# Miniprotein binders against Guanine nucleotide-releasing factor 2 (C3G): the designs that were tried, part 25

Target 1, 226 residues: Guanine nucleotide-releasing factor 2 (C3G), of Drosophila melanogaster (Fruit fly) (o77086r1339to1564)
Amino acid sequence: KSLEIAEQMTLLDAELFTKIEIPEVLLFAKDQCEEKSPNLNKFTEHFNKMSYWARSKILRLQDAKEREKHVNKFIKIMKHLRKMNNYNSYLALLSALDSGPIRRLEWQKGITEEVRSFCALIDSSSSFRAYRQALAETNPPCIPYIGLILQDLTFVHVGNQDYLSKGVINFSKRWQQYNIIDNMKRFKKCAYPFRRNERIIRFFDNFKDFMGEEEMWQISEKIKPR
Below, E stands for the ipSAE of ESMFold2; O stands for the ipSAE of OpenDDE; V2 stands for 0.75 times the mean of E and O plus 0.25 times the DockQ between their complexes.

## First folded at step 21 (miniprotein)

Design o1 (from v5 with R21E E80Q; at its last look DockQ between E and O 0.94; V2 from the best seeds 0.83)
Fold by OpenDDE base, look of step 21:
Structure o1 (fold): chain B 226 residues (1-226), chain A 120 residues (1-120)
Amino acid sequence: as target 1 above (226 residues)
Amino acid sequence: SIQDKLEELKERLEQLEKELEELEKRLSLDPNDEYLREAIEMLRWAIQMLDRAIQRLQNGDPEAIRLLKLALLWIEIALQFMKRMLRKNPNDEKVERLAERIKKLADELERIADELSRIL
């Protein structure tokens, strides 16, 4: 069941990721305008919905044992996602488990340790070094974390002038962009060999069944008062 | 020979410059077309990259091949912006023909890059 769920998440991610065009990520890095980048926006919304969906699935459970059972199931799904190189859904679920409303709840030591170990992959203090290394060693098929691609492109855009002098382009800036885009292109061309399972896809229901952040905090504080 | 490839690259560069001039004329008619502006800018970058590649190749420098690959990426992205223009205006035959010619030039440049990779 956990493997099949991971496969279906990966199929949905792949369908959306392949539709993203290079102009969309470049335009977004310049002006952060979602309207100019509809496929990118759909992919980002999908990521967020999945995270909020996972949080909601945990917080809606009244029994602590049932919440723990669901967290353990998500951990199993994440392990499968990691093995199939789906960093997008892996990080969406990690963002759910490491979110304030979820993390502040009392969990078994083993769960806390597993979540912490997953967070090490995206340690911001090391500029995502572990993730970047893992991605460099990854062969297609793979779905990368789009957030870092956008962050890197934005950083290159803000940190470098387009021209060194009148009419002379900044080759360094263009090479930095090339390296990011070329790596993204490498993963866009590869398909996962999984079959579509309509039952599981219907179960996800486009991850639309989620509560807002304020409601999540209210429920969390009701479960475990400050 | 490397000299033959240099001549081919110079010819393709000149052709790409002519296509850029046609796009710039189009921009003068619609100065607020953001996608056209981006395509033009990227083609200008590609032209400078190709020029640098030619200069490096004159010295037998294998970095010329990498510069060709860099130029090819920006031509590809320019074509994608032109595709966006065509989605807004599907009956713009002039832009479609320009895109087709630029695509042909890109394919020829890719061929030359591959051939140079066997020589250098």
Scores: ipSAE 0.867, ipTM 0.942, lowest interface PAE 0.5, mean pLDDT 93
Fold by ESMFold2, look of step 21:
Structure o1 (fold): chain B 226 residues (1-226), chain A 120 residues (1-120)
Amino acid sequence: as target 1 above (226 residues)
Amino acid sequence: SIQDKLEELKERLEQLEKELEELEKRLSLDPNDEYLREAIEMLRWAIQMLDRAIQRLQNGDPEAIRLLKLALLWIEIALQFMKRMLRKNPNDEKVERLAERIKKLADELERIADELSRIL
């Protein structure tokens, strides 16, 4: 069942990811104007909703044994997401498991070790080297972590002059943008071969059933007082 | 064979320059159109990339193929900005015809790049 849940999460990600137009990511890198990037906004909003939805599913369980069962289920889902190259949902769920309200709760040593191991993929030291290595070895279909694509495009935009002199293009800047965009295009073109399962999709309910950060902290502190 | 591709590239570059001039004329009617401005700038980049590709191809340098792929990306993105403008102005037949001609140029450039990759 964890495999099918991962497949349906991936279908939902792919639907939103393929709608993102290249002008949206380029314009966002220039001015962060959400109005001009509606499909990109829906995709990043989906990431955040999935993460908060997962946190809420864990925190709403009053029984510690049930919370551990749910975390283990999310870990199984994440392993499937990793194997099908859905880095975006993988990182959304990892963000949930590594969030303050969740991480501070007492977990079995095996859970703590697995989450720490998963965090190695997104380690920001060395400019996400582990993730970049994994992505470089990845063939489509793939849903990359959109946050890093946006960071890379923003860095290239602000860190490089457009022109070396009057009317003379900075080719180095254009090649750096090319490498990021071309890779994104490769992944946008390839579809996942999964069939939609409406029962699972309805269960997700667009990941809209989540608590705010303050409520999650209140519940976390109720479970484990300081 | 390389000389044939050189002449084809020069012809496509001249055609792209003409289409850019027509887009610049269209922009002058609405100079604050951000999408057309972006498309025009990217076509200017592509023209320099094509000029550099021709220069490299004169010496048989396979860097010409990389430069063609670079130009093709920016032409494609320029076309996407033009399509965004057309979604907001769906009855602009001049921009629509320009986009169609630029798309045909891009298809020819892609064919040339593919053929060069087989001989270089």
Scores: ipSAE 0.712, ipTM 0.883, lowest interface PAE 1.0, mean pLDDT 89
ESMFold2 (binder alone), look of step 21: mean pLDDT 87; pTM 0.893

Design o2 (from o1 with E38M; at its last look DockQ between E and O 0.90; V2 from the best seeds 0.00; counts 0 for: pae E 2.5 > 1.5)
Fold by OpenDDE base, look of step 21:
Structure o2 (fold): chain B 226 residues (1-226), chain A 120 residues (1-120)
Amino acid sequence: as target 1 above (226 residues)
Amino acid sequence: SIQDKLEELKERLEQLEKELEELEKRLSLDPNDEYLRMAIEMLRWAIQMLDRAIQRLQNGDPEAIRLLKLALLWIEIALQFMKRMLRKNPNDEKVERLAERIKKLADELERIADELSRIL
């Protein structure tokens, strides 16, 4: 069941990821305008919806044991996603488990340790070094974390002038962009060999069933008062 | 020679860039056509990259191949911006012809880069 869920998440991610055009990520890095990048926006919205959906699935459970059972199920799904090189859904679910409303709840030591170990992959203090290394060693098929691609492109855009002098382009800037885009292109061409399971896809229901952040905090504080 | 082919390709890109600039002047009625401007800018970058590649090739520098790949990427992205423009104006035959020419040049550059990679 956890494997099948991971496969279906990966199929949905792949369908959206392959539709992203290179102009969209470049335009977004420049202007951060979502309207100019509809496929990119759909992909990022999908990521957020999945995270909020997972949070909502946990917080809607009144029984602590049932909440723990669901967290353990998500951990199992994440392990499968990691093996499938689906970093997008992996990090979406990690964002759910490491979110303030969820993390502040009392969990078994084993769960806390597992979540912590997953967070080590995206340690911001090391500029995502572990993730970057893992991605470099990854062969297609793979769905990368789009957030870092956008962050890197934005950083390159802001940190470098387009021209060094009148009519002379900044080759360093163009090479930095090339390296990011080429890596993204490498993963866009590969398909996962999984079959579509309509039952599981219907179960996700495009991850529409989520509550807002304020509601999540209210429920969390009701479960465990500050 | 490979150098002659690259010089010819560069000249064709320069001509194409001029034609796009002329198109931009005509379309100046829509100051918001960011896609055409981006395509033109990327072709300008590619031309300069090709120029450097040709210079490096004259010296037998293997960096020439990397510069060709860099130029190729920006030509391909320029093409993608042109395709976006076509989606907004699907019946613009001129834009379509220009996009086809860009594609042809990208394909030729890719072939030249592959040929050069076998020699160097």
Scores: ipSAE 0.842, ipTM 0.924, lowest interface PAE 0.5, mean pLDDT 92
Fold by ESMFold2, look of step 21:
Structure o2 (fold): chain B 226 residues (1-226), chain A 120 residues (1-120)
Amino acid sequence: as target 1 above (226 residues)
Amino acid sequence: SIQDKLEELKERLEQLEKELEELEKRLSLDPNDEYLRMAIEMLRWAIQMLDRAIQRLQNGDPEAIRLLKLALLWIEIALQFMKRMLRKNPNDEKVERLAERIKKLADELERIADELSRIL
C-alpha cells in the first residue's frame, strides 16, 4: 500500500542521510570535489535513481490506463512522504512526474493540476520561500532537501569573505553557516519509527532498474508522437 | 558565579590555544594536508569566538552563551576533520591524543555553557 511504500522509501533515505558527514557538505560547498564526499554522493545518487526508477515504472507500461493508475499511486505515495516530512523523496518523485518525457503525455486534468500544485512547494521565484517556511515549521523526524542545503552553503561561501581584516574572522558568515549546519544536525539525530519490510525493500531493488534518458524519450515519443 | 565561569572560560581558551599550537607544528611537516588545514582554521575560529564570549561575559552579557555554542560547533567540526586524518593514517598517535584532549575540552565548554544558561 502507498503508506507502507512511503515509509520504506523514508527508511532507506534516512539510512543514507544519517551517514553524511558535515565535512563532506562543507568541502563540497567549497570546491565541489566528489572524491571527498562519498556518503553525500551515495545520497544524491539515490535521489536520482529513485526519480529515474519512477519514470521507468510509468513509461514501461503499454496500457494508458495502467500508466494513469501508477501515476495516481505515486501521487498517493508523495502525499504520505510530505506528511512524514520526507522532503527529499517527495522531490525525487515530483521531478519524475514533472520530467519532460512524463509531463508531455496526456494525463487527466486532475492529475496535471495535482502535479502543478506540488510544484508550488519548491517554487524558486522567491528563493524557495514556500519550502523554507514549511521546513521552519517542521519538527523532527525530517529528511530535508539536500540540494538546497548545498546551494545555501555554496552561496554563503562564495558571497562572504572569511575575514573582515587580518586575523579577524567574519562572524556573520560563521553564523549563517551555523544555522544551516545546526538544522541539518538536528534532523540527522532523529530516527523514524518504521520497521523494515524486506519484501518492499526487495521490490525497490535499490532503484537500480531504470532506463537512460534517451530511451525514455524514445518511448515517450512513441506513446505521443511529436 | 559569573566570575567563576569567566575564570574557567579563560583557562579553557588557554588550553585550546595550546592544542592549536600543536596542530600548527604538524602543519609544517605536512603543509598540503587539507583536513589538517581545515581543523586548524576551525579551531582558530573557535578561539576568536571564545575570546569574544569572555569579553561579553565580563559585562554579564548573555550573548556569551550564543558565542559559546558557535565555538562548540566549530570545535566539533574540527574534531570530525581530525577523524578523517586518522582514517587516512590510523597509527597517528599524536593526532589521536590531540583529538581526545580537544574532545574533553569541548565537553567542559558545553558544561560551562549550560551553567551560564541558568545564571544569565
Scores: ipSAE 0.426, ipTM 0.776, lowest interface PAE 2.5, mean pLDDT 87
ESMFold2 (binder alone), look of step 21: mean pLDDT 87; pTM 0.894

Design o3 (from o1 with M42L; at its last look DockQ between E and O 0.76; V2 from the best seeds 0.00; counts 0 for: pae E 2.5 > 1.5)
Fold by OpenDDE base, look of step 21:
Structure o3 (fold): chain B 226 residues (1-226), chain A 120 residues (1-120)
Amino acid sequence: as target 1 above (226 residues)
Amino acid sequence: SIQDKLEELKERLEQLEKELEELEKRLSLDPNDEYLREAIELLRWAIQMLDRAIQRLQNGDPEAIRLLKLALLWIEIALQFMKRMLRKNPNDEKVERLAERIKKLADELERIADELSRIL
């Protein structure tokens, strides 16, 4: 069941990721305008919905034992996602488990340790070094974390002038952009060999069944008062 | 020979410059076309990259091949912006023909880059 769920998440991610065009990520890095980048926006919304969906699935459970069972199931799904190089859904679920409303709840030591170990992959203090290394060693098929691609492109855009002098382009900036885009292109062309399972896809229901952040905090504080 | 490839690259560069001039003429008619503006800017970058590649190749520098690959990426992205223009105006035969010619030039540049990779 956990493997099949991970496969279906990966199929949905792949369908959306392959539709993203290079102009969309470049335009977004310049002006952060979602309207000019509809496929990128759909992919980002999908990521967020999945995270909020996972949070909601946990917080809606009244029994602590049932919440723990669901967290353990998500951990199993994440392990499968990691093995199939789906960093997008892996990080979406990690963002759910490491979210304030979820993390502040009392969990078994083993769960806390597993979540912490997953967070080490995206340690911001090391500029995502572990993730970047893992991605460099990854062969297609793979779905990368789009957030870092956008962050890197934005950083290159803000940190470098387009021109060194009148009419002379900044080759260094263009090479930095090339390296990011080329790496993204490497993963866009690869398909996963999984079959579509309509039952599981219907179960996800486009991850639309989620509560807002304020409601999540209210429920969390009701479960465990400050 | 490397000299033959240099001549081919110079010819393709000249052709690409002519296509850029046609796009710039169009921009003068529609200065608010954002996708056209982006395509033009990217092609200008590609042209400078090709010029640098030609200069490096004259010295037998293998970096010329990498510069060709860099130029090719920006031509590809320019074509994608032109595709966006065509989605807004699908009956624009002039833009379609320009895109086809630029695509052909890109394919020829890719061929030359591959051939140079066997020589250098």
Scores: ipSAE 0.796, ipTM 0.906, lowest interface PAE 0.6, mean pLDDT 92
Fold by ESMFold2, look of step 21:
Structure o3 (fold): chain B 226 residues (1-226), chain A 120 residues (1-120)
Amino acid sequence: as target 1 above (226 residues)
Amino acid sequence: SIQDKLEELKERLEQLEKELEELEKRLSLDPNDEYLREAIELLRWAIQMLDRAIQRLQNGDPEAIRLLKLALLWIEIALQFMKRMLRKNPNDEKVERLAERIKKLADELERIADELSRIL
């Protein structure tokens, strides 16, 4: 079942990812305006909703054994997401398991070790070197982490002027942008071969059923008082 | 032959320069059109890459193929910016026809790049 859940999460991510137009990403790198990047915003919102939905599913369970069972289910889903190169949903779920309200609960050592090992992929030291190495070895289909694409394009824009002199284009800037965008386009073109499962999609309910941050902290503190 | 492809590239470059000039005239009517401005900047860059590709091809340098691929990407993205402008201005038949002509040029350039990849 965990494989089917990962496949359906990936179908939903792919639908939103393929709708992101390249001009949206380039414009966002220049001025961070959500109105000019509506499909990008929907994709980012989906990431956050999935993360909060997962946290809520765990925290609403009153029994500690049931909470551990559900965390282990999410870990199994994450392993499948990694194998199918869906880094976006993988990181959304990792963000949930590593969030303050969840992480502070005392988990079985095996769970803590698994989450720590997953966090190594997104380690920000050396400019996300582990993630970049994994992505470079990845063949389509793939859903990459959009946050790093945006960070890279913003860095290229801020660090480089468009022209070296009047009429002389900054070739280095455009080449760096090309490499980032070409890789993104490569992943947008490939489709996942999964069949839509309406029962699972209905279960997700667009990941809209989640608690706010304050409510999650209140429940977390009730489970493990401070 | 390589000489035939060189002549084709020069013709397509000249056509693209004419389309860019028409876009620049259209922008002068609405200088704050951000989408059209972005498209024009990318087309200017693509034209410079095409000119450099022609220079490399005259020397038989396979780097011409890489420069063509660079130009093609930015022409495609310029067309996407033009499409966004047309969504806001769906009755702008001049920009629509310009986009169609530029798309045809991009298709021809892609064919030329593919043929050169087999020769070089």
Scores: ipSAE 0.441, ipTM 0.792, lowest interface PAE 2.5, mean pLDDT 87
ESMFold2 (binder alone), look of step 21: mean pLDDT 87; pTM 0.886

Design o4 (from o1 with E63Y; at its last look DockQ between E and O 0.95; V2 from the best seeds 0.00; counts 0 for: pae E 1.8 > 1.5)
Fold by ESMFold2, look of step 21:
Structure o4 (fold): chain B 226 residues (1-226), chain A 120 residues (1-120)
Amino acid sequence: as target 1 above (226 residues)
Amino acid sequence: SIQDKLEELKERLEQLEKELEELEKRLSLDPNDEYLREAIEMLRWAIQMLDRAIQRLQNGDPYAIRLLKLALLWIEIALQFMKRMLRKNPNDEKVERLAERIKKLADELERIADELSRIL
């Protein structure tokens, strides 16, 4: 069931998200050094693996009807993820459906329109305004898109001095950081009420079974030659 | 009353300043310890935030509560940096005891902030 799959994806995301320490996020925003931020790295790696896993599940299917069926199932999963406020998995799967090797294939107009509609949420126009508005209306439990948190902290760091003059701290910078971090902490405190389903977790197999980008493009070009 | 909370805040600030001094002495033994350096800097920020909160509270300004919340966040993060240092140096009893005292101060500051929120 698509709901149960979304719940298990959310459970796995939440386990990794809650382990991220605030120092990791702050240090990464300064120097982007993965070795200082091991739990953050595991979380972002999980995002990428899930995305590539989804792409591979679609591209490995030789039959066009089977590929369409799988894309429709991912769309249903994404709708459930959105309702349970798991923006991180939602965007990982959206990234898969909107990836070059997948998007270039001929899909039904309904599928193409639905994916385009989902992309509106993460539209970078106006500094991700649609996403920020959705997040502001969201109550815990929630798993936010970590990429934007990191981007915001990086912009605050590079765009603001720590001190306005000798020994006088820049309170504006500290308030901007506070708002980002406090919101992240608020979402880390709440747990999802889902039970672990070992059959589904084994099916995911840690999302490790995926193809590299070159192989995905080669398969995509075999399906629809240039 | 507000005057009682003001005196409690001043006492906690003085105690936090003493703990910061001890951390600075500990850092001098290993001046390249990034985690302790980060923690010390954040405690310095928190002290300035507490100073301003006290000034606002002397005038009955409820903005003091927002400044307390800001200070409490940075104290909490400083403690997390100290925890990371302790994971690398689990036998550093001095830093462990300092972290415990700072944690107790943070808990007391949070209680004061909560009580002020009910008054103001």
Scores: ipSAE 0.548, ipTM 0.829, lowest interface PAE 1.8, mean pLDDT 88
Fold by OpenDDE base, look of step 21:
Structure o4 (fold): chain B 226 residues (1-226), chain A 120 residues (1-120)
Amino acid sequence: as target 1 above (226 residues)
Amino acid sequence: SIQDKLEELKERLEQLEKELEELEKRLSLDPNDEYLREAIEMLRWAIQMLDRAIQRLQNGDPYAIRLLKLALLWIEIALQFMKRMLRKNPNDEKVERLAERIKKLADELERIADELSRIL
C-alpha cells in the first residue's frame, strides 16, 4: 500500500540522514568536493536515484492508463510522506513528476493540479518561504530537504567574509551558520516508529533500476512528439 | 555569583588556549592536514566567542549566554574534525588525549552556560 511504501522510504532516508556529519555539509559548502563528504554524497545520490527510479517506472509503461495509475500512486505516497515530515522523499518524487520528460505528457486536470499544489511548497520565486515555514513548524521526527541546507550554507559562505578585520571574526557569518546547523541538528535525532519491511525494501532494490536522462527524453518524445 | 562564573569562564578559556597551542604545534609538523587546520580555525573562533561572552557577562548582559552557545557549537565541530583525524590515524594517542581534554572543557562550558541561564 502507499502508506507502507512511504514508511519504508522514510526509514531508508532516516538511516542515511543520521549518518551525515556537520563537517561534511560545511566542507561541501566550501569546496563542493564529494569525496570529503561520503555520507552526504550517499544521501544526495539516494535522492537522485529515487527521482530517476520514479521517472523510469512511469516512462517504461506503454499504456497511458497504466502511466496515469502509477502517477496517482506516487501522489498518494507523497501525501503520506508529507504527513510524516519526510521532505526528502517527498521532493525526490516531486522532482520526478515535475521533470521535463514527465510533465510534458498529457495528464488529467486533477493530476496537474495536485502536482502544481505540491510545487507551491518549494516555489523558488519566494525563496522556499512555504517550505521554510513548514519546516519551522515541524517537530521531530523529520527528514529535511538537504539541498536547501547546502544552498543556504553555500550562500552564507560566499556572501560573507570570515573576518571583519585582522584577527576579528565575522560574528554575523558564524550566527548564520549556527542557525542553519542547529536546525539540521534538531532533525538528526529522528526516530520513526516504523518497522522494516524487507519485501518493500527489496522491491526498491536501492533504486538502482533507472534510465539515464537522455533515454527518458527519447521515450517521452516517442510517447508525445514535439 | 556572576563573578564566580566569570572566573570559571576565564579559567576554561585559558585551558582552551593551551590546547589550541598544542594543535598548532602539531600543524607545524603536518601543515597539509586539512582536518587539523579546520579544527584549529574553529577553536580560534570559539576562543574569540568566549572572550566576547566574558566581556558581555561583566556587564550582566544575558547575550553572553548566546555567545557561549555559539562557542560550544564550534568546539563541537572542531572535535568532529579531530575525530576525522583519528579515523585516518587511529593510533594517534596525542590527538585522542587532546580531543578528550577539549571535550571535557566543552562539557564544563555547557554547565556554566546552564547555570548562568538560571541567574540571568
Scores: ipSAE 0.868, ipTM 0.943, lowest interface PAE 0.5, mean pLDDT 93
ESMFold2 (binder alone), look of step 21: mean pLDDT 87; pTM 0.891

Design o5 (from o1 with R56L; at its last look DockQ between E and O 0.82; V2 from the best seeds 0.00; counts 0 for: pae E 1.8 > 1.5)
Fold by ESMFold2, look of step 21:
Structure o5 (fold): chain B 226 residues (1-226), chain A 120 residues (1-120)
Amino acid sequence: as target 1 above (226 residues)
Amino acid sequence: SIQDKLEELKERLEQLEKELEELEKRLSLDPNDEYLREAIEMLRWAIQMLDRAIQLLQNGDPEAIRLLKLALLWIEIALQFMKRMLRKNPNDEKVERLAERIKKLADELERIADELSRIL
């Protein structure tokens, strides 16, 4: 049931994503102050928890064969997340599989090739061209990668003045912000048709069961000494 | 008719300018209110966008519709900033009434933009 797990991850993401208010995103783009953006902070914290949770699930397994089975399961979940347009959870799990403590372990060539192919979506060449193309072809429902939305808004804010001269509004800046925000609003309003499964939700346990980065590195070094 | 919508837009713009003036008076009593300052700035942007949209509509230029959508976005965001201020000051009846009037103006502007999209 990798499909059902992906569906439940997407329901949890959607709950947090729809609560993000546009003022939070705009204020964060200006000053990166988490106190003014509590719902955004909860959403980005959820992203990080899911990523660290996935890393921990792999690293806690002492048997290399069991670790490989779990990585393959996450890969199947990621394929489902991609098909349902949940780019945010997709990238959280990709970040886990591509993290230092995980990547440095020896994996079968098939696994390494699949992870590498998934990384093509988030390749930063030409300003994330592959991701932007995929997103442009995406119809709601969708949960976009919030990190790129924030980066784009920050770039627009830093790179453009509000006014071109005294009293003359910079319409170009306002249109760039509009395109980012309007697309985000479009995805916020469309619900996923999935039914909640409390057994799976309890299994996730809010993704809170994860190790710190230092502990993960120590376990990774124990599995494969330098 | 486009001319009828042009007259409605001019009326809504005048009403929005009046509401902005009242909000600016309210802010002058507490200049440190960051949420009201943000809302006021966005309403100023929206007014310029509406003024430009009216100018374009006089020539039948469909770019007017894009500017209306841009103005509506910033009015909506301004209202969200006002709502945040009201969460911190829930008994500020002046700001609450201003937000209600601005919301009604936004609803009328959205109706006008929708009708104009069908005509143009």
Scores: ipSAE 0.556, ipTM 0.827, lowest interface PAE 1.8, mean pLDDT 88
Fold by OpenDDE base, look of step 21:
Structure o5 (fold): chain B 226 residues (1-226), chain A 120 residues (1-120)
Amino acid sequence: as target 1 above (226 residues)
Amino acid sequence: SIQDKLEELKERLEQLEKELEELEKRLSLDPNDEYLREAIEMLRWAIQMLDRAIQLLQNGDPEAIRLLKLALLWIEIALQFMKRMLRKNPNDEKVERLAERIKKLADELERIADELSRIL
């Protein structure tokens, strides 16, 4: 069950990721205009919806044991996602489990340790070094974390001038962009060998069944008062 | 020679840039002008990259191959911007013809890069 869920999440991610065009990520890095990057926006929205969906699935459960059972199920799904190199859905679910409304709840030591171990992959204090290393060693098929691609492209854009002098391009800037885009292209060409399961896809229902952040905090504080 | 082919490709790119600039001047203040501007700018970058690659090739420097790959990427991205423009304006025959020419140029550049990779 957890493997099948991970496979279907990966298929949905792959379908959206392959539609992203290079102009979209470059334009977004430059001006952050969502209207100019419709496929990128759909992919980002999908990521957010999945995270909010997972949070909502946990918080809507009144019984603490049932909440723990769901968290453990998500952890199992995440382990499968990691094995199949789907960093997008992996990090979407991690964002759910490490979110303020969920993290503040009392969890078994084993759950806390597992979540902590997953967070080590994306440790911001090391500029995502562990993730970057893992990604470098990854062979396709793979779905990368788009947030870091956008961050890196934005950093290159802001940190470097387009021209060194009048009419002379900044080759360093163009190479930095090349390296990011080439890596993205490498993963965009590969398909996962999984078959579509319409039952599971219908179960996801495009992850539209989620509550807002304020409602999540209210429920969390009701479960565990401050 | 490979150098002669690269110089020919550069000249073809410069000609395409001029054609794109003429189209930009004809395009009214439409948001679609942004895609054309980006495409032209990227082609200008590619031309400069090709110039540098030709210079390095004259010295037998294997770095020339990397610069060809860099130029190729920006040509491909320029082509994608043009395709995006065509999706908004599918009846723009001039842009379509230019896109086809750019695609042919990209294919030729890729072949040259592959050939150089076998020699250097």
Scores: ipSAE 0.811, ipTM 0.902, lowest interface PAE 0.5, mean pLDDT 90
ESMFold2 (binder alone), look of step 21: mean pLDDT 87; pTM 0.891

